# Designs tried in a protein design chat: VH-VL binders against q0atu2. Part 18

Target 1, 119 residues: q0atu2
Amino acid sequence: MLDKKARIRTSREYRNVFEKGKRLSGRFLIIYYVENALDNNRFGFITNKKIGMAVIRNRIKRQLRAIVREYQGQVKNKHDIVLVARAGIGKSSFEGMEKDYIAIMKKAGLFARNANKID
Short names: E, the ipSAE of ESMFold2; O, the ipSAE of OpenDDE; V2, 0.75 times the mean of E and O plus 0.25 times the DockQ between their complexes.

## First folded at step 1 (VH-VL)

Design f24 (framework fv_recibokibart)
Fold by ESMFold2-Fast, scan of step 1:
Order: C-alpha cells, then structure tokens, then sequence
Structure f24 (fold): chain C 119 residues (1-119), chain A 125 residues (1-125), chain B 108 residues (1-108)
C-alpha cells in the first residue's frame, strides 16, 4: 500500500502525466513520467480491459503497488510516474514484473545513484 | 457498487438560491472528477461545470459563471451545486455524473460512467 | 463552443430494423472524446459508446459507433424493443463540454 500523498488520484493529474511526460516501454510495463513541483514522488497505476477480467486487473494493480512501495527509496525525488500494464502482464510472475520495473526505471534514469531498496 | 444519490425535488421562487447534493458511494470519492448537467423539460443536456473533489478546484461553463458554485465535503463523500438568482428558465432536472478514464497504449478516454438519478428544481412564482 | 447537431431529431422505426443516428460537430473533435449516452423517459442518461466506437460495459454488440473529425454515427443493426430511447452525443475535447440536442428513437 502506498501513502495517499504518494498516489496520483485524479483523472486530470493522470492526464497531465500522459500529455507532458516522457514514455518508456518495458516488456510488461510502460511508464510515463514527468517532474513535478511537489516535494515528493507520486505514482499512478493503469490496468486497462485488454489485460483481462477485473479479478486479474485488481491482482496486477496490487502487485505493482507492492513493487513500487518496495523500491520507492531508489526513485529520484519530485516525479509523477504512471505505470501502464501491457496486455502480456497477466502471464507474468511477481518476480517478472519486479525485474521489468527495475529495468525500465534504470533505463529512464529514475533510480538515484547510491539509493537503497526499502524492505 | 458505484452509486450517486441526489437530494430531493425543490420548488423555489425567482431570485432564490437552491443547493443540490450528490452523495457518492462504492468508490474513492477523491479519485474522480464530478460534473453537473442541466436538462430543462423536454430539452437536451447542458454541461454546467466540474469539480475536483481532491483539491476543491472548479471549472464552470461561462453561461453559469457568477451564478453557480460547486463544493464538496470529503468526510461524507458528497458534492454540492448551488445555483443563485434563480429564473424561470432554471426549471430543470439537474444531474451529477462521475468522470472516469479508460487508458490504453494508444491514448486515453474521459467520459461520464455513472450518473445520479437527477433532482427536479422548479422555479415559479 | 463546439456545437453538436444530431439528425434526425426523431426516428420512427419498427423492431428488427436498422437504425442510423448522426452527430455532426461544428469543429473537429478527436474520436477519443466523442461519446454517446442513452436516456429513457424519467431516467438519468447512461453511457453507451465512448471514444466514438467503444461499447460501454454490458452494451449489446448490435450497437456500433464510428466516425472521426466532424462526422460521427451510432448504428443499431437490429432494433430490439428496449432500444427505443433518446440518444445524445457529447464532446469532451474542449471546454465547455457540449451535448447534441438528441435523437429520439420511437417505435412505429
């Protein structure tokens, strides 16, 4: 579970990230990300109907939030980041999603040097 | 289950104000914009404006600007629309509606997925 | 403001027939921001088609939406009794948000 101030909550805030943000595609995830004017990071999660039924989408969303929570200490401050699950994510393991998340965040330059994993 | 439940019918005299409520349940109230629309008897729909329940920020259709005020109370998941200086042509059913998003790799869509049952406001002398 | 003009204003047909409802915008509207709502007398509008062509949850496949730019269409391939209602198009592309005046689909 992420703290409420660390979550993108409104439809307009999601729109801002999609319109102004940079995009990077991983195997199971796409991230959109933009610097914000706040003193903290905010995360959003999108699991569209192409992924599967509600029970699968809800499971994926919970797992992605857990992954983001675990690695939040490594993320460079002052970013709004939206994770969009790709259609193939339903066949992925938790470890597969975690590995993809780490890879795309590193490629985007969003993991700070010397940052430590939050256990 | 998502529900939007509006307050009951009102009868007002010209020049008065009316405040309509819309109580949300079954979802995170602060996660979705709320819109208000007007439907005069036998007529189509007219957009009045929107409120962000998280921030309290509003955006109004200029036709209603200066007469409409939208607010919310997050502790009871309720949105409000107040219309002042009522005229006979304000007689209408007023609807609240939830703004939702559908996202995919090609883009986003924003639409009204759930509507309140409507509140009839009658303005007559 | 973008004006949406629906035609015809009233369409009288029998169950089993095909219905074609038009919505024309005074300015170009991205298909992602054009939607259709169904309304029956005494009821609130209900989302029917979003993004010009996507059926909302639970909407039968006899309903289809199409179009882009300024011309959009809602088609019902084979009318059922429960389909007789008023249909409104809406644009969400620019403020103020606007609706068409509606097409009333009535039983012949």
Amino acid sequence: as target 1 above (119 residues)
Amino acid sequence: QVQLVQSGAEVKKPGASVKVSCKASGYTFTGYYMHWAKQAPGQGLEWIGEINPNSGGTNYNQKFQGRVTMTRDTSISTAYMELSRLRSDDTAVYYCARDTYEYDSSGEYTYFDYWGQGTLVTVSS
Amino acid sequence: QIVLTQSPGTLSLSPGERATLSCRASQSVSSSYLHWYQQKPGQAPRLWIYGASSRATGIPDRFSGSGSGTDFTLTISRLEPEDFATYYCQQYGSSPLTFGQGTKLEIK
Scores: ipSAE 0.013, ipTM 0.578, lowest interface PAE 8.5, mean pLDDT 85

Design f25 (framework fv_recibokibart)
Fold by ESMFold2-Fast, scan of step 1:
Structure f25 (fold): chain C 119 residues (1-119), chain A 125 residues (1-125), chain B 108 residues (1-108)
Amino acid sequence: as target 1 above (119 residues)
Amino acid sequence: QVQLVQSGAEVKKPGASVKVSCKASGYTFTGYYMHWAKQAPGQGLEWIGEINPNSGGTNYNQKFQGRVTMTRDTSISTAYMELSRLRSDDTAVYYCARGEVYYDFWSGEYPFDYWGQGTLVTVSS
Amino acid sequence: QIVLTQSPGTLSLSPGERATLSCRASQSVSSSYLHWYQQKPGQAPRLWIYGASSRATGIPDRFSGSGSGTDFTLTISRLEPEDFATYYCQQYGSSPLTFGQGTKLEIK
């Protein structure tokens, strides 16, 4: 699970990322991201009702948090990043979501160069 | 009344740069993504990239990355697309188009609902 | 990137006939992110169908869109003279955004 301090928690904080951040769309995910003034990264997760019922949305959020946690050591420090699940994500596999996350984070330049670190 | 009005046709030599403008009116300029697309003579459409006019944040198609720069001026509701190191295969009509409200996740991904009239850029020696 | 392949490339028909235009994606695309545009010579594209099946404002009900996954269709039930144009499909499901190469509807 992600540390409490690594989570975007308030509506104001989410809005700040959307209004001031950059965006990059993948197959199943959109990321919004902006540098923060903190000493750590923070992540937020959004699922809309078009994905499916609450049980599906909760599964997706849990799986996305697991993916983010696994790769958090490779993310450039001092960023707020919001993952927005796209309508088609409910039909994707865990592996498909993971591949999409890695691809978009690399394309956004958010993975540290030469990050060969195992946590 | 939403309108996107682009700058006029340009003729450039290979190696030069061109900067196309897109002036928006009839809506809150900073509320919607602005996209740019290329259409070579007799061919289909190709997406170049997008800009969030509120933040200035951009995302470019890899094919144009390194040669394209998108900017905006919120005081005059105008978006710009600059393409450098021009080649003959950059000869095309370039369009700006309005995308979605940048944080609306509940109504789905909006299409390009309004387009500029296009700007013909001719690259010739 | 997702490649969109439209077929046929050119469709020659007469007013009053039914037109069926295909758009096939190299990878699955959510129907929410599949859109169709109409373009006439010398003009900018115009939004025609969004989210695979929703008509844009002012578009006649003789136009309908359908499909899911990798297979999408634009149907015109009874062609009118003003319908002869090039139609492009577009996916907004993955960066980079891509368009099909177009289907040209021409008068026979």
Scores: ipSAE 0.015, ipTM 0.682, lowest interface PAE 6.4, mean pLDDT 86

Design f26 (framework fv_recibokibart)
Fold by OpenDDE, second read of step 2:
Structure f26 (fold): chain C 119 residues (1-119), chain A 124 residues (1-124), chain B 108 residues (1-108)
Amino acid sequence: as target 1 above (119 residues)
Amino acid sequence: QVQLVQSGAEVKKPGASVKVSCKASGYTFTGYYMHWAKQAPGQGLEWIGEINPNSGGTNYNQKFQGRVTMTRDTSISTAYMELSRLRSDDTAVYYCARVETYDFWSDEYGMDVWGQGTLVTVSS
Amino acid sequence: QIVLTQSPGTLSLSPGERATLSCRASQSVSSSYLHWYQQKPGQAPRLWIYGASSRATGIPDRFSGSGSGTDFTLTISRLEPEDFATYYCQQYGSSPLTFGQGTKLEIK
């Protein structure tokens, strides 16, 4: 479960990730990630108007949060991670989003060595 | 204290409209979606729709599409649900409930705060 | 839409007994967005379990939630008199948000 402490909540925190973090692009997602000085990970989400109507954006937000929550225990500690949804994500299935998330997180080397839910 | 306080009971005739209010206090109104649910007498819960108080964006249950309008006044932290063309089967208790779904708030914790409900009776 | 079917419709038990409530989804639902609510007559629903298995604030340990995919369960290990109420499962992993039809837990 993502607690409040596991959320990127301020504009300053987001800017820090964008300015100091690394960027990787997947098919449906872009991630920005940077080490933090905490003992926990924090996640942020960006779904801009390019994704589609509000109904679509809301759906995508919920789906991405579900994916992040599912795999949060397998992510290396002490990272701030921002997920940015790409325009094409609205046409993707949940499974497609999940696969893309896993792929991009693996590419970033953010999964722990003992991760058991990743393909 | 976090709470949602709804407007009082309404009695309407068929074909009329009703507008129920839901005033939020104790938290940042724009940081939570406001949901509305219907519960007919002795029946279960039915989802009507949601509104993002920050943007005003809405998502309605298709069953109510065309008859429901959700709005908000951020200056007084109040959400509104208007249901038009009322009919007898609209008689129910209507609830507002908040859900934390902002972009930077990543978790879905369900409807953790509910209003006390508003009885709407539609009778000729 | 995702249809949530709860069973049984009515469950009659005595204090001290174990209660098992089922919620079946017509299609897979992420556990993150499966919740349970308790409602007593004349009152608004109250969030009881969120994310399939997390107790809401103030909910006693005798309540537990489990399940994944299409099958979810709410369990009460030892019923207390105050536990008799109607319980609803709810999902918002997919639009529209839907509720189960409820299980009424009544005293035998």
Scores: ipSAE 0.020, ipTM 0.645, lowest interface PAE 7.5, mean pLDDT 89
Fold by ESMFold2-Fast, scan of step 1:
Structure f26 (fold): chain C 119 residues (1-119), chain A 124 residues (1-124), chain B 108 residues (1-108)
Amino acid sequence: as target 1 above (119 residues)
Amino acid sequence: QVQLVQSGAEVKKPGASVKVSCKASGYTFTGYYMHWAKQAPGQGLEWIGEINPNSGGTNYNQKFQGRVTMTRDTSISTAYMELSRLRSDDTAVYYCARVETYDFWSDEYGMDVWGQGTLVTVSS
Amino acid sequence: QIVLTQSPGTLSLSPGERATLSCRASQSVSSSYLHWYQQKPGQAPRLWIYGASSRATGIPDRFSGSGSGTDFTLTISRLEPEDFATYYCQQYGSSPLTFGQGTKLEIK
């Protein structure tokens, strides 16, 4: 799980990302993102009514938190990023969500080039 | 400070409808799922369904689907459960209850805050 | 749907004794989604144990929960007068959400 400072929490903060940010769609996820004036990145999540039942919602939350946490060091600093679950995410696998997240973050130019040095 | 306050007892005839309210205070209404449960006299608890107050999306127990409708009014932090085509075996105390959080930073657990209950009596 | 069967239906004991309440599920339930509630006559249920083993805020340490898969247990190590109530187990892992029929803990 991310530090509390790395979380978008208020409706005002979400509104700012939606109004001023850029949008990019993946297969299971949409991201809205905007550069912030802070020293760190912040992440937010919203789901629509089609995510499914409590067990599915909890699984998706845990998997997305794990993915965001795993790749946080690769994200270009000073961004507010909101992840929106698309229809069908309830039927996705962990690997499917992870691949989608990586693909959309790379397309958005949000992954730092040197962050992939894990070898 | 955190509390759910339900509407008062109701007596209805078979075939009528009843609408129970549940007013939330002391917390962010749209941040928590609202659940409804039924408890017939001397019996255990039965889950009716849930509503996401933020989206208005609902999930109902199939046993009640077709007769139950859950709604909310975010301007007054109030959730509603309407049960139609009432039968004598709908006589029960109906409870609303919140689930801790539905956001991605917290797991959903148990129903930590409950309303006081609303007695609905269906009699001929 | 997952059926939760609680046993015994009624448990008659005296203050100072140990109580063991069982909840058996018709199919496997993740321990993270198995919860226990206490209900006294005329009152709403109160969350008592969540995630099979975590005590809710304010719940005395004489209460403990355990179990996994299909078998779950609520234990009260040394009964106090205020502990006599009906206890319900609940699963939150599968739709529809279900409760057990309850175990009534009464004074002998």
Scores: ipSAE 0.063, ipTM 0.676, lowest interface PAE 5.0, mean pLDDT 87

Design f27 (framework fv_recibokibart)
Fold by ESMFold2-Fast, scan of step 1:
Structure f27 (fold): chain C 119 residues (1-119), chain A 118 residues (1-118), chain B 108 residues (1-108)
Amino acid sequence: as target 1 above (119 residues)
Amino acid sequence: QVQLVQSGAEVKKPGASVKVSCKASGYTFTGYYMHWAKQAPGQGLEWIGEINPNSGGTNYNQKFQGRVTMTRDTSISTAYMELSRLRSDDTAVYYCARDEYWEYFDYWGQGTLVTVSS
Amino acid sequence: QIVLTQSPGTLSLSPGERATLSCRASQSVSSSYLHWYQQKPGQAPRLWIYGASSRATGIPDRFSGSGSGTDFTLTISRLEPEDFATYYCQQYGSSPLTFGQGTKLEIK
């Protein structure tokens, strides 16, 4: 899981991203993102009941955190980014979610270089 | 009490296909992912893939992609793994295992020995 | 893929001794996704430690897990005869899910 400093933790911080941020939709994910005044990126994750049972939602949230952690080195510094899982993500493979994340982050201009797994 | 009961041992020729079953009881079958793993004689464990019994969605290890198919039948709480174009190095014990929230396996089937020989 | 390297491959000890088993990942794995299993000959693996440090139900307190990042350890403070088995670490912080090659704990 992500370091505590790399996570959006408070309702106020989530509200800031939703109100001031930009929005892009992928196949399974929606991202909201805004530049922050910190020296690091922070990520938030939202999985709602439309996705499925609690066991499925918790699994999706864990897999999204793992994907974000794997590619955090490619993300342009100083951003708050919230990932919202769309209905239907529960039917996606891990690789499908990963592919969607990479595509949406590139489309947003948030990747400084091509996203590839590092060792 | 949770149980996963697998089908019996199989002996197959190279090039054949095998379909192993895993019958679940003691819990809500659609509430937990099911995984399959391979263990060749005297070797360690290798992950084959997973299935979401609720949706039927699957994710396979690239090494087995194109040769493995995972399915389930919710009416009888049974998961299946079919491996095609069998080779001698597919000789192994195959396990099904139930996934808990943090993607660890809290219950395992007893294993199914598949022998591929001429 | 994340490669998990376990050391030693074989550990020969006597009952009453302390065992320390290492699992090193080729890249960082969140402790929440690092788990340990025990397997005895002819049996299915059994969950032993999950999330790097939490004992599974029924596992004696002589077993402890620790670690973060790339370095994880399973410790048995005082070996009992029933503890001699093969131990595997496992991650699914990144796809594909991988297992270490195992450490075989055998009687000296």
Scores: ipSAE 0.000, ipTM 0.533, lowest interface PAE 17.2, mean pLDDT 85

Design f28 (framework fv_recibokibart; at its last look DockQ between E and O 0.05; V2 from the best seeds 0.00; counts 0 for: pae O 11.2 > 2, placed apart)
Fold by ESMFold2, look of step 4:
Structure f28 (fold): chain C 119 residues (1-119), chain A 121 residues (1-121), chain B 108 residues (1-108)
Amino acid sequence: as target 1 above (119 residues)
Amino acid sequence: QVQLVQSGAEVKKPGASVKVSCKASGYTFTGYYMHWAKQAPGQGLEWIGEINPNSGGTNYNQKFQGRVTMTRDTSISTAYMELSRLRSDDTAVYYCARDKYYWDSLYFDYWGQGTLVTVSS
Amino acid sequence: QIVLTQSPGTLSLSPGERATLSCRASQSVSSSYLHWYQQKPGQAPRLWIYGASSRATGIPDRFSGSGSGTDFTLTISRLEPEDFATYYCQQYGSSPLTFGQGTKLEIK
């Protein structure tokens, strides 16, 4: 599970990333990211209402948290990163979400070269 | 009423730069992303990039990376797109267009009137 | 990059006829992120259909959009003189944002 310190929790923290950050759109995910003044990364997760019922949205969030946890050691430090699940993500596999995450994090310059599952 | 009013047509020589402006009115300028698109004569639309007008953060189409700079001045609700090292195939109409700030639908609900940039020897 | 291929390139029809415009994506795109624009010569594009099937404000109900996955369609049930224009589909289902090359709807 993600460390408590590594979570974006408040509406103010989320709004800061949306208002001050950059964004990149993948197939299943949009990431918003901004440099922070901390010594660590923080992650947030949002599901769009168009994805489906709350049960489905919560399962997607849990899957995304698992993906982020798997690669967190390869993420460049001092960033707040919000993952927004796009409409249509329910049709993807876990592997499809994972591949999309890796691709967009590399494109954003947030992964080191040769990103792999936790080393 | 929402309006995006762009600067006038420009004629430039190869190797020069051009800076096109897009003045927004009728809405909160910093609440919406601004995008720029290119349309060469008789051709379709090509996305250049986007700017978050609140932060100034940008994301460019890789095709234009290194030659394009997007900026804004929030005090006058104006976005700018500068294209450097102009070539003849940069001759086109350049449009600004706004989209929603969040993850909503990512479509362009209002467009500027377009700015013709002609690059000629 | 997701390539959007529109067909036909040019469609020549008369007022009163039915028009069917196709947009085919190289990869699946959620319908929420597939949009259509109308453009007349000398004018900026205008949002026409968003989310594959929803008409923008003020767009007549003779226009309808449909489709999912890789195949999307814009249909005009009875052409009016003002409908002759070029139509573009657009996706932002993934970066980079792309447009189709357009379908020019011409009066016969």
Scores: ipSAE 0.014, ipTM 0.697, lowest interface PAE 8.2, mean pLDDT 88
Fold by ESMFold2-Fast, scan of step 1:
Structure f28 (fold): chain C 119 residues (1-119), chain A 121 residues (1-121), chain B 108 residues (1-108)
Amino acid sequence: as target 1 above (119 residues)
Amino acid sequence: QVQLVQSGAEVKKPGASVKVSCKASGYTFTGYYMHWAKQAPGQGLEWIGEINPNSGGTNYNQKFQGRVTMTRDTSISTAYMELSRLRSDDTAVYYCARDKYYWDSLYFDYWGQGTLVTVSS
Amino acid sequence: QIVLTQSPGTLSLSPGERATLSCRASQSVSSSYLHWYQQKPGQAPRLWIYGASSRATGIPDRFSGSGSGTDFTLTISRLEPEDFATYYCQQYGSSPLTFGQGTKLEIK
């Protein structure tokens, strides 16, 4: 589970990310992201009825929160990031969602770890 | 009525830069993403990138990263695409296009008429 | 990068005939993110079908789209003279957004 301080909860905060942020689309996820004025990162999650029934949407949200939590330490500090689940995510595996998340976060330049550092 | 009107044809030398404009009317300019696409003579379409007109936030196709800059001026509802260090293979028609649903659908319901950029010595 | 392959490259038919245009993706694409555009010489592309099967506003019912996974089809049940154009499929199932190379529908 994500700490409450790491969650975007208000409509104003979601609106800020959409209106002022950048966007990057993956296969199963779209991220919207913007720098914040806080000491920490915050994450929001959106699943719409296009994905499937409530039980499927709830499972997807839970799995996305687990993925975000797992990679939280790699994310550049001071960002508000909203994950929007795309159509087809309900048929993806957990590993497929995880791979898509890593790929889009790297492409967005949001992962702080430098994999190309000389040993 | 929604319209996207682009600037006129340009002829440039290799190594120069070109800046194409796209003036939007008939809708709230800051409510939709604007995209740019390239179509070389006799070839298909290639996506260059997108801009959020409200924030100025951009995302570029890796193939054009480092040579393309997208900007906008909200006071005149105009988006711009600047391509630098021009090469002969940059000769193409460049289109702006509006993204109808900015969080999910990602298709282009309105397009500009296109701007022919010719790069020759 | 998802590559979209359209076939045939050129389709020569007469008015009144049925046209079937193919678009194949190198990876599975949700039908929600596959779209078709029509382009005539000297003009910008125009949205024709979105989400694989939904006709854009004003598009005649002789046009239909279908498909899922990697295989998508645009069908014109009975060609009219104004239908002769180049048709492009487009995906945004993943970044970067890509287009097919087009199928040129020409008069025989």
Scores: ipSAE 0.267, ipTM 0.775, lowest interface PAE 4.0, mean pLDDT 88
Fold by OpenDDE, second read of step 2:
Structure f28 (fold): chain C 119 residues (1-119), chain A 121 residues (1-121), chain B 108 residues (1-108)
Amino acid sequence: as target 1 above (119 residues)
Amino acid sequence: QVQLVQSGAEVKKPGASVKVSCKASGYTFTGYYMHWAKQAPGQGLEWIGEINPNSGGTNYNQKFQGRVTMTRDTSISTAYMELSRLRSDDTAVYYCARDKYYWDSLYFDYWGQGTLVTVSS
Amino acid sequence: QIVLTQSPGTLSLSPGERATLSCRASQSVSSSYLHWYQQKPGQAPRLWIYGASSRATGIPDRFSGSGSGTDFTLTISRLEPEDFATYYCQQYGSSPLTFGQGTKLEIK
């Protein structure tokens, strides 16, 4: 799991991202992102009932965290980023999720210039 | 090394409740979901539910929903499964199992030794 | 729920023989979420194959997993005495999590 310092944890922090951030939609994910005043990135994850039962939502959340963790070192610093799972993600493969994440993050311009594992 | 040590065998009457414990060691307890499974005598495995030791959040198999309660004590790295309104078909060995994700896989990599719960009149 | 059906229910073989265990899912399961566990009498299950084809730590290479979609297979190239046990497949792709009914591999 992501380090606590790398997580958006409070409702206030989430609201800040939603209100001040930019939004981009992918196939399985919607991301909201805004610059923060920290030296690190923070990630939030939202999985609502539309994507499936609780155990599925939690599974998806864990998978998304795994994806974020995998690429965290390649994301531009000083950003709060919230990932919102879209309906249908529960039926997606991990690879599909990963590709969607990469695609949307690229579109957002959030990957560092010298990012390595960016397919 | 990762270890999950469960409480001892229980004998209960129908209608009673049983609470099984699972003490974890060798890893960060709050970092992994804990699952519980049921195995009736001579039968296969059945998933009961899961708990997030960090938040205490639970998800149950609907088959057990209403009768099962999963909790944890992070101070002693112990997970608990309580089953109420016991009936004879609750007689089984109950296992706790650690949930691990590796890349795109999620699986049970470590199991407790199991706890036999016998429900009889 | 996804029903996993294992076949055969019992497989009687001798050491040295090849064993093929089948796990069929009622609907498609990602290979990443299909796993195999070994269980011996009086013991807890033990992770054996994860992600359909990856051997868990310490598992001999005579064991192999394969398959995709609805059909998965666990193969033991050459049985050793310690391999005789019950093997369960499991899916983690959909709620509720489910197991196959198991294949008991017994010595002939």
Scores: ipSAE 0.016, ipTM 0.656, lowest interface PAE 7.5, mean pLDDT 91
ESMFold2 (binder alone), look of step 4: mean pLDDT 93; pTM 0.943
OpenDDE, look of step 4: ipSAE 0.000; ipTM 0.646

Design f29 (framework fv_recibokibart)
Fold by ESMFold2-Fast, scan of step 1:
Structure f29 (fold): chain C 119 residues (1-119), chain A 122 residues (1-122), chain B 108 residues (1-108)
Amino acid sequence: as target 1 above (119 residues)
Amino acid sequence: QVQLVQSGAEVKKPGASVKVSCKASGYTFTGYYMHWAKQAPGQGLEWIGEINPNSGGTNYNQKFQGRVTMTRDTSISTAYMELSRLRSDDTAVYYCATDLSYDWIYEGFDYWGQGTLVTVSS
Amino acid sequence: QIVLTQSPGTLSLSPGERATLSCRASQSVSSSYLHWYQQKPGQAPRLWIYGASSRATGIPDRFSGSGSGTDFTLTISRLEPEDFATYYCQQYGSSPLTFGQGTKLEIK
């Protein structure tokens, strides 16, 4: 699970990301993202009724948090990022969600392309 | 503002059926799942199941599967739970409840109906 | 199904004392999906703590929740008369959704 400090928790914080952030769509995910004034990244997650029942939506949220946690070290610092699950995500595999996440984050320029600290 | 109002108390004979209603107001009824829970006198809570008021799709606790039916009427923002083949151990207060929070802050049942007492007497 | 076991079943204390209520899950539960409810006689349950540690709107600072994995705790630092009630934990992560049997906090 993500550390409490890495979570977007309040409706006001979500609203800020939606109003001021950039939007990018993947196959199963939409991200909204904006630079923050903090020392760390924060993530939020939204699922809707089209995905399925509460248990299915909660499974998707859990899996998305696991994916985000696994790759958090590759995300450029100081961003608030909200992941919105698209209706079709309920039919995706874990690997499918993971690949979509990586692809969309790279296209947004949020993943570090260069791991090089020369010298 | 947000309210869940349930139907009144019922007294039933063993083998009968009971249908409890839950009328929602103050929010978009079709936007959120409705849950039902049972509480026998002096006992704890037991989850019965959930309904998606938009689609009519349901998911029931297997303990009640085959005896419970959940439905809704979107024209009057009302959810229903029907329990059949009533037994003495079905005597309980039945609650409807919903979770209106957004996703990351969508945690638990933040609104409950007042409860409906169903008494099954021999 | 995930079984939630609360202990003690009854806790008898006086106003001003500290209360510690335990909830143990039969399998690991994500903290995000563990919630606590307060219920008084004749009333519907009220969401009290969500996601193991977040107070619901209007809940006093004397209440705190903690825990992860299989072990969760609700703590009341300094009991007030209105805090004497039954508290239920709930897991929302796996079907069927389940509640603990409750801890009744009663006045000594």
Scores: ipSAE 0.006, ipTM 0.568, lowest interface PAE 11.3, mean pLDDT 85

